VH-VL binders against E3 SUMO-protein ligase nse2 (nse2). Designs and how they scored, part 6

Target 1, 250 residues: E3 SUMO-protein ligase nse2 (nse2), of Schizosaccharomyces pombe (q4pir3)
Amino acid sequence: MSEAQLKTSLEALSQNLLPGNQNHCSFDFQLKEIDDSIKQVIKCALVAAEIKNNECLDMLDSGIRELLDAKQRLLLMQQSVDTLANKTSENISDFENKSLLDIYTQIFKELIQEYEEKSDYGKYGTQGEYIEFKKTIWHEQNTDGSDFPSMKTFFNVMNTEEQEADEVMVYSATFDNRCPLTLQPIVHPILSTACNHFYEKDAILSLLNPTCVCPVVGCEARLQRSLLKEDEILERRLRRAQEISNLKEA

## First folded at step 16 (VH-VL; from k5 with heavy chain A105T)

Design n6
Fold by ESMFold2, look of step 17:
Structure n6 (fold): chain C 250 residues (1-250), chain A 119 residues (1-119), chain B 112 residues (1-112)
Amino acid sequence: as target 1 above (250 residues)
Amino acid sequence: QVQLVQSGAEVKKPGASVKVSCKASGYTFDDYGIHWVRQAPGQGLEWMGWIDPYNGKTNYAQKVQGRVTMTADTSTSTAYMDLRSLRSDDTAVYYCAREGYRRYTMDVWGQGTTVTVSS
Amino acid sequence: DIVMTQTPLSLSVTPGQPASISCKSSQSLLHSDGKTYLYWYLQKPGQPPQLLIYEVSNRDSGVPDRFSGSGSGTDFTLKISRVEAEDVGIYYCMQDIQLPWTFGQGTKVEIK
């Protein structure tokens, strides 16, 4: 969203919050579009990394950063609405002679200035979508089994309070290389999108019927063939690990 | 568009067999289960069974177990239902239906195949 | 086998008037995942069945909002707030929580 479009949208949003307005304001559609675009950028990044097109990867990096900036701006606009609503609810008489648009604009300006003053690491290096983007590229480009590096290696990091706090950002660590059915390392991974568990493909498909449920203890999610998705990225990673093990055969 | 197109009507004598085809288009055939449902004249719907086209795994309704065979040919995106030892009460319209995406039921049905069993 | 019982079996409705169909299952359709697996299908004359309502109350894509589903446990209801000519056909409730999948015997809806 351009700066002009953002300002116009903000003014329209403020008008829609006035008493007697029948409109309801929501950015849910725009946020959904941004999230979908980020997913497409990550898919394109896999292809670009596979063919080693570094110019395309640089453009996709710029693109995902712009999408994350747009997403954050919309979230801060919503936060500014919530902040104004809370302030008017607590001390309504303080605001009766003031333009709500001017007050909203000042709240938003302060929030967006805080965001814009963050380092690139603070803006993007802590975001799960950007981490996934970098992991996707890195795993495709590294066949030697090296661990994914710290996100700080992709930025020019400075000593700031924000950067120190972001070092403790915990990425989800629920992934496990072993199949819950076979108890063996997964060779052909498949994901159930109903419950986000991974299995050995042939093992779970042997279990499958129209009413079967996830075999993981405590998971009652129902399984369906069309909700099982192969994970090509993970399969390549597992295949490379197997190839390295085969090369060390004596 | 997702579509299931079935073979044409059949007239059979008691004791014969019938094989109904169901050709899928507009989606990845191997990724969805196929159900078979029949409807006798003036009667309700009866689930007959299911097949996973990926590996050929099946589940049949007990009432027809032993007389029915469901198969799938992934190279032609076609499912088949073979019903043997036909009886007069097998006279029905036979439907194939695709596993419903995110619905846990059936979402796309074939047009139906009328099978008439008479001497 | 779970028995699905529909009431009434036939229903004649003046256009624009409401219609209500009851479905009772012989055992609970509540699954351990917290969802209830009860579905409604419409079979228009000369056509295969088509999905109307999934998981008790959710309309499938393109289904008009005059259709609504409700219920829990073993007792379920499909309502049509204003019956139109295109709504004529046989309505089936269906469970898919347990094999074999079973349908109600059907409710024929006609215009008076």
Scores: ipSAE 0.383, ipTM 0.757, lowest interface PAE 3.1, mean pLDDT 82
Fold by OpenDDE, last read:
Structure n6 (fold): chain C 250 residues (1-250), chain A 119 residues (1-119), chain B 112 residues (1-112)
Amino acid sequence: as target 1 above (250 residues)
Amino acid sequence: QVQLVQSGAEVKKPGASVKVSCKASGYTFDDYGIHWVRQAPGQGLEWMGWIDPYNGKTNYAQKVQGRVTMTADTSTSTAYMDLRSLRSDDTAVYYCAREGYRRYTMDVWGQGTTVTVSS
Amino acid sequence: DIVMTQTPLSLSVTPGQPASISCKSSQSLLHSDGKTYLYWYLQKPGQPPQLLIYEVSNRDSGVPDRFSGSGSGTDFTLKISRVEAEDVGIYYCMQDIQLPWTFGQGTKVEIK
């Protein structure tokens, strides 16, 4: 089998391995759908938490876990294809008269088994989306200024070497709600994914040309438009913080 | 799918102006910057400038400063590049490109617009 | 302006053989944030440029592992471990640490 034939076969395999035989859905498209669903679950969790519907929260928890599992499966499928492609590129002769599908299946089986053997903390406790989900609920339920606890507490995990994902900002109840630029309470927050600092949206965007350094003292992060994202949860927290502040002053 | 679709080829006389459009789809238009890059025939790539569609803020390369205006229409998710006082050396393929997420550079490009300046 | 210099300007490679392209910047591309803002683009015939490598050594999505980027400061290299027919095009290094953003001259890669 020629390298070109292998490539074609791999492409065909990639297309056929997509869940639901929908020829029109790329891995990327499916991932996007899952991500959108996850976002929706988080939004629903806010509402459920506000109305203290624990049953709904439990359902949403199950739902987001399922979505994360589905997402992981897709990623592992992609990884399996990539692994197969890499192996074939290295030694094409080793794959002569072998079923690429069988090889793929074996690779995927090993990867998915590894994932399935993980603890719940290993699967979800370090996932940014799940952390966000839990934070969303926790902050709605805890308005006393307490800090969000470690994710390990939600999984009853003690003394593990596993760490939370660094990409997820920990929301603190005692954080400064003032914009480092305007020195005023933030009304429309925007979050830097580069350094996890947040700003008044219009203020920070006005500094971009097309990049800037984070205005927070001591931070050297480079900012650009694509690294700045609005966060509704953050916005809600800031509003609450402001309300509390106003009540204390009254 | 994220894509940028540009307007068709243009033929202009020296001294004229050209306006190239770049329609974005598949993402939130005002959440990402747009860059413009041009390529003269058989030559390399030249950065022209940047626009933030959200607030309309721009930054232009010095070589085209004073002759270029970049704009964005959020209602139609379309970016525009207007180049005035055209010269023969402005003959090029013009590209719009999206500022990418996590990749921190131009990750998605338009198909290009050929602008020919001839007497 | 930061000048980006590529070598060679053209390269003819037999399929399956490795290729290497050098890019030198007139100034350091290391930012105070600890990142180096060098990129590699491939422009295939009749197409717009496409991102291959970002921040010196990170492959963009869908980029085969036969592509690798390395370097630091002012000296950078793009390597293709085994050149394929689909790799034909012009490769550009780019910096965005300072305005204006600047590109190398481009390296034309052809198949023998």
Scores: ipSAE 0.815, ipTM 0.930, lowest interface PAE 0.6, mean pLDDT 86
Fold by OpenDDE, last read:
Structure n6 (fold): chain C 250 residues (1-250), chain A 119 residues (1-119), chain B 112 residues (1-112)
Amino acid sequence: as target 1 above (250 residues)
Amino acid sequence: QVQLVQSGAEVKKPGASVKVSCKASGYTFDDYGIHWVRQAPGQGLEWMGWIDPYNGKTNYAQKVQGRVTMTADTSTSTAYMDLRSLRSDDTAVYYCAREGYRRYTMDVWGQGTTVTVSS
Amino acid sequence: DIVMTQTPLSLSVTPGQPASISCKSSQSLLHSDGKTYLYWYLQKPGQPPQLLIYEVSNRDSGVPDRFSGSGSGTDFTLKISRVEAEDVGIYYCMQDIQLPWTFGQGTKVEIK
C-alpha cells in the first residue's frame, strides 16, 4: 500500500469511526455536546442539593459518570487514530498486508481496557468536572464554611497510593469572592472560560475593547465578550461566601 | 439556529446618512459582540468597528471614526450601524457579524446590505 | 496597522488538484496567551464570508478535511488538498491580535 493510499485510508477511517457519523459530526462537536450535558448535570445537582433530593443526586451522580465515560471513550478513539497515524508515518512497511481497521481496533481495545481497569477514583476522582460536581453539592449541603474534603473521601480509598492529580477546576481552590479589578466583593459575577477567573460583570466588560488581557496578576489570557459567561453556580457560591462572612463579622 | 438578518439595500446621495440594521436570533444577543465589516465593489474586506450590546461600548476603525455610530437594542436583539456624511467611496456591501465562542473571530455573518452612494 | 499580504492574488486550479495560498503578516500574530490569532475566510460568489480556519490550523465546524492551515509567527499557509467546484471563491486571511482588524487582499480561486 502506498503512503498516499494509507493516508487516504486513515482519513476515511477517522471519518467513519466517529459515532453516529451520518452527519459528519466531528469529535469536537460530540465532545462539546457531552461537555454541555455535564454542565447541565451540575446545574441540576445544585438544585437537587438545595431541595435535599438525595435520590435525584444519586441519579445525577450516575449520569455524570456515564457522560465522563463517554467523553473518555471519544478521547481514546481520537488518540487511537493519532497513534495509528503516527505509526504509519514512522514505518509504512509495518502496514503491509494489514488492515488499518484491525490495527486501529487493537490500539483502541488496549486503551479502553486500560481505562476500564481503573478504579472509580482513577476514573472520576481526578476529573475536574466530577470534582466540580461534588464540590457543588458539598457547598450546598455544608454552609458552615468548612473546607471541601479530599476526593478520596468520596471513593472509600483505603491505603491506595493514588496521587491526587492537580484539581483542574473552573473555580480556584482558594475561593476569593473579591473582584481583581474592584477589589470588592463580587455582586454580579462573570466567569472567563479562557482562564477560569471571575470578575464583577460590569467591571470586566468595561475593559473590553473589544478584547483585553485578564487582569489577574500572572494571567495572560485574552478575554473577549464571548468568552465571558455568567455562571449560576458561581453566583450562588459567592452569595454564600458573603453570607458566611457577614455572620462572622456580626 | 444562529442567524443575523440585515436590512435591505440603500441608495443615498453624497452627504446623506444611512442606517443599517442587523437582527440577531438563535442566541442570547447581549452575550456576544457584534462587528461590522464592509466590502467595496470588487475589493477586499474592511473592518469597521465593534460593539458590545450589553453596555453599548464601541470601538471604530480610524477610517470611519467620527462618521460612524454603532448601537444595539437588546429588547429587539438588533444592532445598528449609522454612517454619516456619505461619500462615493462608501459604496459597499456592509456586513454585521457575531463574535464567536472559542473561535475568537466572526463566526456568523449577516447576508449583507448594499449601500450605494451616487450623485 | 498590521498589513496582511496574500500570494497569489488569483489561482486557477484543475479539479482534484491541490491549491496553496500564502499569507504574511507585517508583525507576529502570536499573543502572550500562546495563541496565534490568524483566520481564514472563504467568500463564495454572492455570499458573505464564512470562517474556514481559526487560530492558524483549526477547522471550523462543517469545514471539509481537505482544507488545512499551517504556519507560525508571520508566515501562514492555507492548503486545499483536492480542489472541488464548491471551493470557488475568494479566500481571505485575517488577524485580530491588534486593532484595527485587518484582512489580506484576498485570493480568488477559480476552476480551470
Scores: ipSAE 0.808, ipTM 0.927, lowest interface PAE 0.6, mean pLDDT 87

Design n6
Fold by ESMFold2, last read:
Structure n6 (fold): chain C 250 residues (1-250), chain A 119 residues (1-119), chain B 112 residues (1-112)
Amino acid sequence: as target 1 above (250 residues)
Amino acid sequence: QVQLVQSGAEVKKPGASVKVSCKASGYTFDDYGIHWVRQAPGQGLEWMGWIDPYNGKTNYAQKVQGRVTMTADTSTSTAYMDLRSLRSDDTAVYYCAREGYRRYTMDVWGQGTTVTVSS
Amino acid sequence: DIVMTQTPLSLSVTPGQPASISCKSSQSLLHSDGKTYLYWYLQKPGQPPQLLIYEVSNRDSGVPDRFSGSGSGTDFTLKISRVEAEDVGIYYCMQDIQLPWTFGQGTKVEIK
């Protein structure tokens, strides 16, 4: 294929990737369904807050977080298409002899990795829908005119290798990436929602009994199995950091 | 809905053993501890012990230590309580109960299993 | 073992009238985390026990607001502001601060 023919083909492909083109694929329907579901979650949260059903509120919190994750993934997929279109338009010769699918996949991988490495605050605490969710609950539970607190008060944080540039004191007030039981870096992190401390999963589960308390000095929070939540995203971050360290030693 | 369904009534002679089952549904079985509590006829409630279904760890009341074994099968979402060397004062209704969600204690109870020990 | 003592052991109440049940523990139920681990259960006729009040004064989900709990340290009270026919049963206080977990001997509430 001549350079002129390749340029014409890439321009046609780039045009088809643009939003609003008849041949353009979009996620508008899926995004609208997610937005509608988020609105329903917020309506349910109002009712759950009115009857003081904290178990339901926790389920709704998890649900809205999952919906926001799904929304973000769709937006990043669309952004990856737009980025590919822009790159081909700017320097078409760099893409000769290259698979556009491979290039798209790399773009998406980079974007989704950036998102998945964000803290929970970075993912949800800055999103208008999540802020509305927490405000709706707050105002039902605090009718004395108390001001709505900072969104950071609703999140658990671990400060290891995160890119977030937020206030360090709130962010790291309880920070430590070593397990208080093993005194070793955590490999399989698990969080107690009673006190926001992290542990090595099997170590804390071996400690549990019906009257078990948090092993962190000065924390007397009572623990139970159902309050311990695994953090798959943090586990992946810790694993990657170890893998990078191992490669540097080779 | 969260539910615990226990096995049926048992009649045993002194010195025998009994194994009571407790099948859980409506929640993630190995995320919650299971307690066992018994109630002798016309008497109050007596805590017998606890099991963590995730790893099989147990704690038993001293009064039944050495005679009781609590187990859990996560593949069937079923907890078991095996009481050995039965005596007439083991006659009771035996309950399983789930670890309380955000309340500690126990929040969901099985229907109870009547165990009668008589010669 | 922590001994839990309830009074009265039996209570006959005219429908719509208040009822009060006392529970005393042999030692403080205040935990170092600042919470007091005292619970109330209701066992209705022919049914397993059901959680009524957790941590002294908090009603479990679905429990009517005519039930209230109070107390601290070693002395606790369950009040029913207006007893209804469905409130008949045996009420138990319970501690879970120390193994073995122990219950009061129970208070049977009946309608006159």
Scores: ipSAE 0.414, ipTM 0.766, lowest interface PAE 2.8, mean pLDDT 82
Fold by OpenDDE, fold request of step 25:
Structure n6 (fold): chain C 250 residues (1-250), chain A 119 residues (1-119), chain B 112 residues (1-112)
Amino acid sequence: as target 1 above (250 residues)
Amino acid sequence: QVQLVQSGAEVKKPGASVKVSCKASGYTFDDYGIHWVRQAPGQGLEWMGWIDPYNGKTNYAQKVQGRVTMTADTSTSTAYMDLRSLRSDDTAVYYCAREGYRRYTMDVWGQGTTVTVSS
Amino acid sequence: DIVMTQTPLSLSVTPGQPASISCKSSQSLLHSDGKTYLYWYLQKPGQPPQLLIYEVSNRDSGVPDRFSGSGSGTDFTLKISRVEAEDVGIYYCMQDIQLPWTFGQGTKVEIK
């Protein structure tokens, strides 16, 4: 097989590995769609929690897990392609007369198998999106100001000493509704996707020039406009927190 | 599809002003910064400045400071770059570019606008 | 200003052969967040620049695997494992860690 043929085959493989007949959809596009869907599920969960619809919450829980699985599958597909590409780049001769598709398939199968062998906690308990999902529901259901429990609580994971999986703390355990810049309660929140800190929208945007360091003490995250996103769920949480605070003071 | 479409070529005399437009589509305009970069004929790329369409905040390169004004119209999803007191050395292709998500840099570029300054 | 210096300024490569471009910055491009803010752009003839590599070694979407970026601190390299006709253009390194953002001089890659 000529190098040109190999290249063509790799390109074709990359295109054909995209789920569905839509050859025009990139991995990035698909990932975006999944992410958007996950966000929607979280929004729905908030509403379902508010109205105390447990059946709906269960469905949404199943849904977000499926989406996360789909996302992971897609990422593993991408990883498989990358792995294949790297191997071929290192030694093209080793791939002469071999089916690249077969090699890809084998790589992917191994990766997927590894993922499937993970516990539910291993799959979802450390996923930021799932954590956000659970937090959203929990905060809506618990208005007494109690702290969000460990994710392990949701998965009945016995305190085995082992893998302190770095719980990607998506949100600090102590929900401070004050902007680190204005030191006032946040009215219009905007979230940094770089560090998961949130700010008064106008305040943080005024700080950008065109970038800035996160104003939260101890955070070194570099912020830019594209990394700052409005979050309706966050806004709702902040409002609720403010309401609770007001009630406590009354 | 995310696109930036710029205005057509301009020919100006020294001392004149030029206003280049950059119309954005396919995304929420005020959620992303816009950068301007120019390229003189046969030369490299030069960063000119940045604007946040949301609040109109700008930062300009020192070389063009005082002569450039970047603006954005959120209603039309259009960014503008006004360059005044044009000189021959301002002859260049001017690009607008979006500050991208995840990529942390200019990910989508306009097609460029050729500005020629000649007596 | 951070000065970005590319070498060579021009490169003529036989199709299928590898190419390497060096970029040196006058200051470290390592940010306190642990990221290094170096980028590679390709400007094909008659086109605007397009992003190839972000943060030293990450390929942008759609960028072929024959492109690779490496380096740290002030020294960076773009490699093309097998140059193709479509790779013809001017390559620029760029930094955005400090204002103004600055580009290298560009490296013109041509096919022999």
Scores: ipSAE 0.808, ipTM 0.928, lowest interface PAE 0.6, mean pLDDT 87
Fold by ESMFold2, last read:
Structure n6 (fold): chain C 250 residues (1-250), chain A 119 residues (1-119), chain B 112 residues (1-112)
Amino acid sequence: as target 1 above (250 residues)
Amino acid sequence: QVQLVQSGAEVKKPGASVKVSCKASGYTFDDYGIHWVRQAPGQGLEWMGWIDPYNGKTNYAQKVQGRVTMTADTSTSTAYMDLRSLRSDDTAVYYCAREGYRRYTMDVWGQGTTVTVSS
Amino acid sequence: DIVMTQTPLSLSVTPGQPASISCKSSQSLLHSDGKTYLYWYLQKPGQPPQLLIYEVSNRDSGVPDRFSGSGSGTDFTLKISRVEAEDVGIYYCMQDIQLPWTFGQGTKVEIK
């Protein structure tokens, strides 16, 4: 196969993969079936709430979560095709000797890993279909006109955007507001996403080198500058708590 | 796109110094460590050191300790490696490399800067 | 310093045939966190090194399935199931658990 023949074939493939080609690599039928199934789950939830069948409501909750997971997987498959099409359109010559299937598979693996690392709140609590599911049940159970609560009340999660692994959150929740290095109350909190431990910012940064490990006894996780994340919201909470403590002593 | 672009080739005399620049783009520069690695002609790779651009903290390989200074300018997203008292065995291609996100090690490398030390 | 020893130092491979590269470290690369930090880099002609395999056996993004890594402790292997023209270059193993970070001496892979 000549270089010219390869370029011609890749250019034809690139045209078929262009963004906005609605008839290319579409899961519209499967997505529609999932959406219709979600609507039926919501209808069943209304009935189950009317008859106060909490076991049925729990099963429907699990079911709608499974449907949302399936929906997200299909959307990420579509996104992976779009990403591949953009890469081939921008620099088709870079792909002349590469398997497009292997490139697609790697793109999808990265995207699905990002989704699988999300908390339950991040996966479901922000989705309009799941919110409608919870609202429908809430209004049937609370006919006195009580306000629908924040979606976060249905998930026992803290700092959902910053803590995407439930096991890491459990181990981190056993520590108080004190820095494990300084043993003093943390003023400028910084989190290692490798082990979900918080530190005083300047203390941990002074420890940092290319091979350092978390100073928490028994942790042993490696530290890396790019895995340390500041938390301004927690910083404000800690500052407020310290101010209250100082006022009590006066 | 994460990218490291290095300064051009240098020819130096023994005893001189060289300063190689490494300009970063496509990411938050002070959130990632920068490594320097060199490769003598026909030889393998040799780690030289690391810098944390946030606070300027460094670690140097013992072989170059005392002759190397690594710095970073966060306002221009540029790291520098200054090698002094050059010898003929310092002839090499010098690479900068970014700390590997979630991989450790090094994930993005500059194109390399050839430094030739000749009489 | 941890010494990384590669064998062979040079390979000439018929296109489509397998290739295997050995890397031995002077001490265990098993970290106290339970992971083993052995990496493989490929340096194609005229290019900087590129990460190929991280943590013994995980392919970096975009690395073809024909590359596989294995091993434990001090003994590691990189395999290419079917060598292609784009695989030509110098392969290095590397450790990052102890400063200074060290590389193997490299294995040059060529097509016959």
Scores: ipSAE 0.438, ipTM 0.786, lowest interface PAE 2.9, mean pLDDT 82

